# Miniprotein binders against SET domain-containing protein 9 (SETD9): the designs that were tried, part 2

Target 1, 299 residues: SET domain-containing protein 9 (SETD9), of Homo sapiens (Human) (q8ne22)
Amino acid sequence: MPGRLLRGLWQRWRRYKYRFVPWIALNLSHNPRTLRYVPEESKDKVISDEDVLGTLLKVFQALFLNDFNKQSEILSMLPESVKSKYQDLLAVEHQGVKLLENRHQQQSTFKPEEILYKTLGFSVAQATSSLISAGKGVFVTKGLVPKGAVVSMYPGTVYQKYEPIFFQSIGNPFIFRCLDGVLIDGNDKGISKVVYRSCNGRDRLGPLKMSDSTWLTSEIHNPLAVGQYVNNCSNDRAANVCYQEFDVPAVFPIELKQYLPNIAYSYDKQSPLRCVVLVALRDINQGEELFSNYYTIVS
Below, E stands for the ipSAE of ESMFold2; O stands for the ipSAE of OpenDDE; V2 stands for 0.75 times the mean of E and O plus 0.25 times the DockQ between their complexes.

## First folded at step 1 (miniprotein)

Design TH2
Fold by ESMFold2-Fast, scan of step 2:
Structure TH2 (fold): chain B 299 residues (1-299), chain A 82 residues (1-82)
Amino acid sequence: as target 1 above (299 residues)
Amino acid sequence: DPELLKALEELIRYLAEIVKELKKETGDPELEKKARELLKLIEELKREAEKLGNPEKIEELAYRVFKLLLAILKLEEELKES
């Protein structure tokens, strides 16, 4: 993949990026790692949408509170209905700021992976896979994952049906295809990275970020945003997690959207934001690698 | 180079299948003729891709495949109008 060829393709793509063109994502039909498919008599969901939402809100609220010194600045631009939810914490924050100023004492904040552990009873992270030639994998690094838990999210740019994705699909094993044809590009490099950052910069309300971009860096804010590195199950490695699609509801708290590791490619759409989570099919112990399947067994 | 060329070859094969389906759906002899001309062009692009030894021509091939995509879109729109 010479840099000159990518540059030429990128220049041509820029001319047509705002036009509808039915670009077929190359290799998706031939890449079992990213193609979601549900066999007849199988379920496409392991847990309810309410359970997914509850888990995400619990984790994101804990991350927000852990970083409250910085988040209190964002609250200043939000409606009174949002600010009022945190009025008691804002009073405590004012007291804390004065203490730190006078004594040079600092409130200890936890790392995101520690917040995940305190919130859900486990933590996950990417590392070198146990599979030869697989590159990265995702492991349970601390605690125990119970059956039915949300263990990860598939980050990346969300493309609606027929939105142009051709250049991003070239040599890219990290494009997830949803059952309805929606695609999520979770590649952390190249043109995919540039597109995500561009969309993230587009979707701002002043200092409030509408999506998490830190999964593209070494300093990850949402520790769940490692799903693209989960390897497929095989005859030698049974699946212990399953992909599940989730649409962010309109009632999702605006101050917590900064932790969502997904962003829509087209701003014109009034459709809910698509996310993809990975849900535990069994209890998973510390030290185990995650292996994915695209469906659940009919009970 | 090898990965990108293989990706273009695969896309050319996908486009052939799309045009074959559009050809099956039309009862209009003129639209069927247009579909046959596109299939002929697709076969030419496929042969050029298989013989490609010059890296500079990969960019030109990619652009021709892009123009082919636009032509297929126009054919699909004309089919809906018939």
Scores: ipSAE 0.009, ipTM 0.182, lowest interface PAE 8.8, mean pLDDT 76
ESMFold2 (binder alone), alone request of step 1: mean pLDDT 77; pTM 0.691

Design UB1
Fold by ESMFold2-Fast, scan of step 2:
Structure UB1 (fold): chain B 299 residues (1-299), chain A 91 residues (1-91)
Amino acid sequence: as target 1 above (299 residues)
Amino acid sequence: TPELEEKILELAERVLKLIMEAFRLALETGDPELAEKASELLRLILELIEEVFKLAEKLGNPEAKEKIKELADRVTKLIEAIRELKEELEK
């Protein structure tokens, strides 16, 4: 049927053109539905910004302490105001000399996914999706995700309105669209990967990185940084997580910024770094795949 | 008419292929002059897509058939221009 086929092609073109950056920018004033739409009645956040911040700090602090031998070397080269927070731990580390001492048996070195489990009561990881056409998906690999938990983060380069993202957008299904027009490019390949690494190298404090780049590799340091692989819900797969936007506050500990899987395209100290978390809409059991709704929850 | 609908679908498929080739070419170029030419081709392709779908919305108008033929010719010329630019870049 030619008429039906023509309508299908027109609908596919409409979806494609709204992924094109200039088209998104042009239509923001006319149709905000080009972004992830949040109805007025659904603007309440599932959890507070304070709860998001508390969760991220708890996880990142646990990751930092788990890797303290390596972090203590970096920390020794940082400002005294940062070093002083860990002075007691540094003193213990500095006093250690013998490799076969019983002290080494007291050190816990766990994989990041295990630290997540010890900290929040669950772990998540990417794997082959249960959907035959989707490729990757994200699963609860251990424990139970309670309703309201931060279960993942959407990694990638953060683009403000009108910043150049055109070439990155071509054939790229991993661009997340925020309500205010901010875009996050979570693609781990091609030009998107090069841009993120370039920005990561730009934003440093001596040897300390200000963002996590390991989500681009097979050896991920922040186990939450798999959000771009969460598939969208459908009629046969109900949503069990939702996207929630979060701005990193200025008070965020500088030594923990290395675990943030986001970086701004342009260097701008005046604007907070935009992050996106995925929050559980219900209790999610071990073995379940995560599925997101198509709208973002904001306050 | 069924013939007109088939021609519109054929034109749309050719336009989509042109977009992919023009984008890839623009991405690969390191020459400012060639990058400018690729950008011009991308703009023309986007304009052409809008004309095709605007014309499809007016399906049933007797004048639509002539416009579709004109657009098909312009698409063919753009395909040739992209091929020539690719050959120039690959030498």
Scores: ipSAE 0.005, ipTM 0.220, lowest interface PAE 11.9, mean pLDDT 71
ESMFold2 (binder alone), alone request of step 1: mean pLDDT 68; pTM 0.543

## First folded at step 2 (miniprotein)

Design E1 (from FE with E4T Y6V L8A E40V F42Y K46E K49E L53F T55I K85E Y87E T89E)
Fold by ESMFold2-Fast, scan of step 2:
Structure E1 (fold): chain B 299 residues (1-299), chain A 94 residues (1-94)
Amino acid sequence: as target 1 above (299 residues)
Amino acid sequence: MKITVVIAVEGTDPETVERLVKDIVKRAQEIAKELGGEVVVYVEVEGDEVYIFVIVEGLSEEQARDLAERISEIVKQLAKELGVEVEVEIEVRE
């Protein structure tokens, strides 16, 4: 009777205490969804979309320039309007190859986390969590994260509310639910991994990738793409980051899309790509582990 | 202080559950805003059972007690109005 529900309640809390992702019912039709309700006057955003975009462009541009030897090959496939942005760098590379007689190596100069540090003043990386019950966590490994900084991104396949996500949801604690019913599956294993890679291959334009798939590997190219490993706040651990939804604008530079750790499950010309960032709620010091709220209402 | 309100509901249709969740979240956010706290809500649906977790942080002990009492009564009232049965458990931590 009442004891059964109480036992189920505490069993569920124990199981998902360090996981924020809501489990979706397999028995529901494709249309029904669990909703988050945010009052009209409340903002489910700590910083502006402009600030999010600015941060992502700054980091991605730095990553692009860091391995320009590889990127210059991709630029050959892009419109002149894109290539013209990098004309000076292309001229230098051409001169460099000539002078070095093909000694020039097409390798990244700095590790991605070093680029993150140089551009934002901090680095983050996954490691073993300080929580007994959690495997992975995300830590500030270098520098200082100021309040309001984009500190991470939640990677994964983006599902619209009408799209089925049945098998991927089974035993999967990495499904993030957006306010409008959009889901992001950030699981780096099993069927979720296969689905993401399939979508990544579908949307590729020759050697140009439209999303980052390296978050599925041990060699991450976008050092922000570790958000799914950020543990939930707990009874003894206060949240220091919150989730914020962000739609990639149509004017986003095509050559930088390769660093976006999200891809749509189904192609939809009208829908912007949904991303989720994690934003610092306070200054976070080097060595601290990140702990998230499922969402924060700021108003 | 942190407050975690855990709500279990059983045997209702998805539309009724969605209505209940929306109303609980709305009231929790209004109260948390009044008290200067942050609210986090997540919902799990498994078969015919639904578990609603409402976590509020950044409150004083007095504010935490006030919120816990208000949320509990609001949830029970909303459940009665919608004709559903719920179990509510509240945990208060530093």
Scores: ipSAE 0.000, ipTM 0.275, lowest interface PAE 11.5, mean pLDDT 73

Design E2 (from FE with K2E E4Y Y6F L8I F42Y Y51T L53V T55A Y87V T89Y; at its last look DockQ between E and O 0.05; V2 from the best seeds 0.00; counts 0 for: pae E 14.0 > 1.5, pTM O .797 < .8, placed apart)
Fold by ESMFold2-Fast, scan of step 2:
Structure E2 (fold): chain B 299 residues (1-299), chain A 94 residues (1-94)
Amino acid sequence: as target 1 above (299 residues)
Amino acid sequence: MEIYVFIIVEGTDPETVERLVKDIVKRAQEIAKELGGEVEVYVEVKGDKVTIVVAVEGLSEEQARDLAERISEIVKQLAKELGVKVVVYIEVRE
């Protein structure tokens, strides 16, 4: 009997081990309201992987098209299978462009946040948190976020369980722990920043980057890449978003990978790239700050 | 070897949980230090249940058994003193 109970708990722990918040992160000695609460009727995922993929492709495609003059130059260096997807757009552009007459032609007229709004009906951005001690937070800056919408992504370097993360973990509150032992380091400074940039420079297809590095700068290209700044819920601030793990499928368009704010620490092409999205638990109004449960748990 | 001690507490308040976790952390760190291992403690609250996980790494099988037995006894004693019901499960990983 005990061995069977232990095996049942092992399977449960293996599936849910990262639903537990480290004791030190809870700060319970100062404020019991930081105690992590998980609703009894919890779900591992609140929307399907297909819905996550559809949302990301919709946003990334819009970002790609918004910057098409620059992207069309990169397309010339990519395989014919990629170029053929945009042949109609390239033909129209070549026919309509007065190339040498107007050299100061604007390539993009919309900010990434505006593209997000046009695509999903809302925009989000980081700002000073409504919590006096939290520093940064993430707010709905325009529109309405419907329940079940992907509102953000957790950027950063993806580490497998066996990969060293010791120095990056010191004093770093931006390490997200996945159920299978995968870690994502979303810190935008210090050694974490250097590591991400190094990995980004390693992975290329000609001039095309395989991940977004702009979340490390003031000029963010993927407006969803602010998830590490979403503050945890408390007794005074109910969660309105939750984390959901997502693996990038092998059929993901290579020209859109430049918008993925995650990169693998090791050069392992056998495993899919792990991403983490934040999904709305309810309708969220303009001006509201996002607050998360640490893991994918929705009543 | 990794070892996980699951401590499931029911029908308690956050103040009692904090006190229990503080005492468990202190005792687990002392024992792990004696045995040359590293310890981390995790907490999850779900409805009226609180699950405390004591995770220890860097132990031999014999050290893991010793730690598990001592932590289990300490947790049961602390729970009795606080008047709370507790269930303890132990898992080992190679």
Scores: ipSAE 0.183, ipTM 0.723, lowest interface PAE 2.4, mean pLDDT 77
Fold by OpenDDE base, look of step 3:
Structure E2 (fold): chain B 299 residues (1-299), chain A 94 residues (1-94)
Amino acid sequence: as target 1 above (299 residues)
Amino acid sequence: MEIYVFIIVEGTDPETVERLVKDIVKRAQEIAKELGGEVEVYVEVKGDKVTIVVAVEGLSEEQARDLAERISEIVKQLAKELGVKVVVYIEVRE
């Protein structure tokens, strides 16, 4: 006879039997974050892939320039044309700042959130959710998020369909399901954290990081990499953001890959890296919490 | 016919569990492909306990049982090699 533990697990897993079909049925717990299911009707992108890419490149370039003095090893591996491009951009930025900051000491480096604000006109951060049961949420901390803006990224290990899924079937609110069955594990703890770090280490090319692992820490380099903490909308809290899938193009700048908060579980480099971004459905003011239109309950 | 292989691993580091899971998944997929079935693998972590569930679909009852038994033996062998304690339970559902 299976031990008491196995019987208890069996009874628990029996409630989730529908997850073992390619079509993951969601048991919504009272947790405002749970496994995402997206119905086929939600295939429409709110913004173009080009607009997503443009935003990510703009933010990541600004982060790279802000930390330019620490990028010397990476810069040494880049073509001269790319080095010169960044030097020219840095020179222009310093000329612009000298015109404005005749008064205050040039802070040589800004916080990532300040760079986000300067680049996009807003910043976001995790804080305690306004929902008592939710724990953490994501807020607009400064500025105004315009409708259609990329406001966050969903970090984590990317699993293809039928790859081993490293999630807690019960109580892991950080599994994101794509329309095609790709899964992203945004859990920053336990095995999920180890798996992400292992994959990150595997794909690293000397000084070139192929993904951001700082989202697993308190000191995030990509301030957008908090999308796993965005809570679901409720009857009392209308959605102000949606999720959109984005495949990273093969031509993505290698020096900027260090800011991508996603890594493929598989070493198979043939598939593009799947990212998920959050896009604003309306203008979102400073101090508002982000809420996603996440759940079709498949009963 | 649905078959679930529950694998409980106790007292091991996450890296060892990752290796175990990867090997199980690979071998399960190979067997399932041979038999014409589909395999999904789920991992739950709770403290020092890891539960791996291998779900098998699209097989006859006989094929599914064969797959489950083969997976069970693979897991026992891997557990011995890794020096970890595992418990395997197989459930068959219609």
Scores: ipSAE 0.012, ipTM 0.258, lowest interface PAE 8.6, mean pLDDT 78
Fold by ESMFold2, look of step 3:
Structure E2 (fold): chain B 299 residues (1-299), chain A 94 residues (1-94)
Amino acid sequence: as target 1 above (299 residues)
Amino acid sequence: MEIYVFIIVEGTDPETVERLVKDIVKRAQEIAKELGGEVEVYVEVKGDKVTIVVAVEGLSEEQARDLAERISEIVKQLAKELGVKVVVYIEVRE
C-alpha cells in the first residue's frame, strides 16, 4: 500500500537501464554453418497470400475463442467493437454445443489439436518419424488434409539478411533460409531457445503477447507450430508439402499475434514479420507423415 | 576471444534478483581484473523472467574458459544459498 521506495526504483530501472544485447547473437561468417535451402519449385507461391492469411485468422480466432475466459487482460486492451465481435462469435459458434449442456456439467476448453480439427478438418502432431535415424517427424493424426491446405508453420526467430545470427547456427539443422536470404532459426533448444524467449519478452506489450513462445515447450498452444520437425523427402518418400513464405500484413489483429510462432531478431518496425507455412501438395490421409522438398546446405 | 555467460532466473522476487546481480557483477569484475580482461554485465527483467548476461573481452581461450567456469560455479553457489532456480549457458567465441 505505501509504494515502497525500493520496489519503485527497481521497477523503473527494470524498464530502462538494462537491456538484452542484440549483438550477443554474433556474426558467424568466419565459421562454417549449415543452412536449409528452399528449392526452386517452392519459389513461387502455391496458394495466394489471402488464402494463407484467411486460414491463419480462422485458426487463430478459433484458438482465441476456445481460451476466451483466460483472455480477460487482453480483452481489456481491445476496442469495444472488437470485444463485442468475439462475444457475438462465441454466442453463435458454440450455441449448439452449449445448449446441449446441463447444470451438472462445466464447459471445458478443447485441446488445441481438437480446435484445429474442428476448424480445418484435420490435426497434425509430432511423433517418432517413419524414417530410420530421422528422429521426430510430423503426422496427420486426424482427418484428411485437402490439397492446398495450410498444414503447419515453421517456428523460430527471424533474422533479416546480414543480421547477426546467433551463436547456434553452426551445425544447426533447424535454420530455414528464405529465398531472399531471411533466416528462421527453428531450434527449440539451447541458445536458439534463449534468443527467441528474449525477443518475445522484449516485444510484449503488457498483457499483449506479440508472438507464441509455447512451441518451445511440451504444451504448445498453436498446433500448427511443428514445422521444424517436417523431414525432407527421399527416393522412397515423395514430398507431400512445400514451404511458402508469408509476410504478416500490418492489419493483422493484435490479439491474434500471440499465436504467431515467429519473432523478429531486431526490434524494427520497418519490415513485415516473415512467417513460413507448409502447404499440402496433394490430399494427405490420416496417419501419413509429412515430407518436404527442402535441403540442408553446409556452407 | 569473447565470452558470454547467460544466467536465466524465473519466479524470483526483485529483492533476491538485485542481490544476485550485485554479487555476480562483483565476482565477474574480480576474476576479469585477475585475468586482465574487461567485463560488462547486462540485465533484462521481463515479468518473472530475469536474463543476466556477462560479456567478457580481452582474454585468451584458456582464460576465457577459466572465467566462464568460475562464474558458473559462483552462480550455482549463490542460487543454492538464495533458494533460486537458475539456468546457465556459456558461449565462447573463436
Scores: ipSAE 0.000, ipTM 0.130, lowest interface PAE 14.0, mean pLDDT 72
ESMFold2 (binder alone), look of step 3: mean pLDDT 76; pTM 0.708

Design E3 (from FE with Y6V L8F F42T E44I K46Y Y51W L53V T55E)
Fold by ESMFold2-Fast, scan of step 2:
Structure E3 (fold): chain B 299 residues (1-299), chain A 94 residues (1-94)
Amino acid sequence: as target 1 above (299 residues)
Amino acid sequence: MKIEVVIFVEGTDPETVERLVKDIVKRAQEIAKELGGEVEVTVIVYGDKVWIVVEVEGLSEEQARDLAERISEIVKQLAKELGVKVYVTIEVRE
């Protein structure tokens, strides 16, 4: 009955034209028979992994140098190949300011949001959403976001598709689902917060931190770590950012890992750490709120 | 057995979506008929994003997997012809 199928499509097409909202199955990632295809000419990525890496390294390096007085202490724990990158700065720190008794030197440190602006030409921050009832949203607070820029990161605990997330999933709207079934729990409260803090403590080596936990506090060190507060697009609010998955490469500088707002739930060093960035789909002006094209579950 | 093919299309106009849906339905129906099954298609919109969900019933697991692979290839070809980016997720269910 070909005509019946076409009539069904026509009725759905009418609803599509008049704002039909999607119904998505809650757990496609747990079916072992799930196949995922991205056509060769089409990608789940808007920009290259090298562009993502370059942006993160540029921002994290600027944050590291802005806090160098504290970071120089940590460098003593790192290999010579890492310390050698900062030899000139370490020599100045070691000798002090010509042994001055009263420190009159300008220790001008910038706020993280200011570092982001100086580094990428824009800054973002969470605030009350323009959507009634949405609570938090993320806005471009300064500068201009060019199309293709990394605007934010989705923080949180990273779960492989077979790892337990039962209690953390109850009433939690901040779980991001990756195409391969990896989940990221970006909830800043309750059991999710406790789990992230526990994992962060697990992976420390003395003063060496392997992930950022400050996104759970009022004093955020990585200003990109606000992605969980970006609201979904709607009929009245077009998406201006999209999510892009990124695996942290083995060559990532160890001293900069402290700015990564993600941590693996299980201690598995064989797998690269999964991160998720938000990438601008168009130029975004100062004052605009960010809206993502993520799947929304409605029922 | 049921198979769901979810096709995500970014930033395209309604006429392009209609053409894509019609072509996918025609090809999916032809393949399903060859294999003795039936196909149903749902078009979903959320803002400027579109999902096309293809459901097939009456096939064995082997036939359903074959159909899924063939539909994926058809979607790749149609997307290339229309100059649009698509993302395809396939799930086979009992």
Scores: ipSAE 0.000, ipTM 0.162, lowest interface PAE 14.5, mean pLDDT 71

Design E4 (from FE with E4W Y6V L8E E40Y F42T Y51E L53V T55F Y87E E91I R93Y)
Fold by ESMFold2-Fast, scan of step 2:
Structure E4 (fold): chain B 299 residues (1-299), chain A 94 residues (1-94)
Amino acid sequence: as target 1 above (299 residues)
Amino acid sequence: MKIWVVIEVEGTDPETVERLVKDIVKRAQEIAKELGGEVYVTVEVKGDKVEIVVFVEGLSEEQARDLAERISEIVKQLAKELGVKVEVTIIVYE
């Protein structure tokens, strides 16, 4: 028999921005971290890796084409196998500067959020949270997010379980802990910001960047790279997204890696790059704020 | 309907809590699969208590109530077998 409906239990939960499981939480000492729990027999993924990859490629390809004038210069330095994918556009760009300039002015440069909307049917952006003490939050600014859609990515420096992260972990609420012990540091300030920029400069391939660093600036290139600002669910704000881990496959197009908002800390990293996406648990309407849960069972 | 089943566990060790959480989650998953709804679970340690919250969405009021009753009964039975004290609270939203 269910008891009488009771309220007030959730007031204590509003102070906790991170969720954790008993065997991890009981050993956690005054250093709050983003934790995730998935039972042995539960799915740790809402959608397939193939669906995640397809979404990221679709968005990144659209971003690449939106700024083709800048990208064509980079393509000139890449192998013929990559350059040949864009032969028709590249041929036009390399003929008369005046024709190129007229073409550029006829096609207004679209903002990244506009490209996201045209590509997926919705856009998201960070803004002041509906929760007074939370600071920032992430909202659906246009369109409709269907259940199962990738709505954001958790940016930051990726640390393997054996790599040092001591200073960056002190008082840092933006560290996401993956199930295998991999950490992602999504803090956009201080030592974390310096570390990410250092790694980004290290991993260049000539003029081509191998990761996106613009999430650290006011001029964001990848509009999905706002996942660290998604607030945790509460009694009056049910979760509508959940975290899902994703490894970038070896066959990922090299010219699109510049839009990945993650970079490995280690200089000799040979393992796949770990990313984390946030996936919609239901249809989410325009104007709604995103709220995350660290653990989900799907039907 | 949206429903939250809040389970508070007191005076127990982490291994016992882990076992309880695993059993609750497995049962919630089985019922959700049967009823076609979706379940979200959070676990948080608060001092000498552990709070386990089962969120359920996409179910009718009767289906959500049935799920909550069954979880409550299972939790109380498991707590009795394990010799731990639990309190179950059900919160319903539109």
Scores: ipSAE 0.000, ipTM 0.158, lowest interface PAE 17.4, mean pLDDT 72

Design E5 (from FE with E4F Y6W L8V E40T F42I Y51T L53F T55Y Y87T T89V)
Fold by ESMFold2-Fast, scan of step 2:
Structure E5 (fold): chain B 299 residues (1-299), chain A 94 residues (1-94)
Amino acid sequence: as target 1 above (299 residues)
Amino acid sequence: MKIFVWIVVEGTDPETVERLVKDIVKRAQEIAKELGGEVTVIVEVKGDKVTIFVYVEGLSEEQARDLAERISEIVKQLAKELGVKVTVVIEVRE
């Protein structure tokens, strides 16, 4: 237990939560952009959980249907209750002449970024930041992002408050701290990359993966999974997005979990999977870079 | 022991904020040096909001608590004297 003064200040700490882990702050002299806090009385949600869920399901369903020929093979390994949802589409594939048509359709599938555009009216991608020396940033590459839209997701391995993350945290600016102390390690390099891939390999249902690992590669399947590259706002770069926490509900379709760019560090499946989305604070035009706030925005 | 101190100052004019920040930084550095710790101070200014981050290492748990107490008291006193609202958050780690 802290001493009397530290207990009083620790009680204040409990009223304010950091979105980025304090040990990342060891590098603040080299990367001050990692600082963020949330007042306890501030709302950490700009849109409803229902709106987040609806957006993710809409995008993931479109991605699933875009490569249905490949997904039909995976469906054969899933429960009948899931397979039955796609029965009409599967029946078409089982006709000899129709199988050739379906193969031609798969060969004409759209890229994930184009599916995002067709689904939400915009697309985003990582590129070199407009900030000198900032490295990567995230830009609106096509269309218009309306205020309140889910524009990105923060990928990575999800650590509960009690789970060890020591080595992954050293020199790592991509650890996001949730209000409840859950951490998300979005680093695409080193030990963080190895840990995510290990967890992804662990949590399979036959050929079906329970999370997206392609955000670790140059060929991204979920085009939203670029949130860790969004730079913090500054005096000359106003925030246009904010972070929002989201728990994957138990009713989330199992066949769409392969597009979630997050995986729990522990094997325990009793707790819901934590995700983090980035939500637009205003309309964002094509060509604009995304910048996040270091604190929660409330209306 | 390592200590992380977050100080948020808001709703004041830039000149008053600059004086407050300079006073806090100076006092934090003096106390850390007195206790034999290495101190790093980062300041972020955005309009009328200022975040001061103080990181200190090389201290015992008792020294870290003493530093935290002295910084907290100084910040509270300066905030009261200047009529500004200040939020202080401290974390002590091994």
Scores: ipSAE 0.000, ipTM 0.142, lowest interface PAE 15.3, mean pLDDT 72

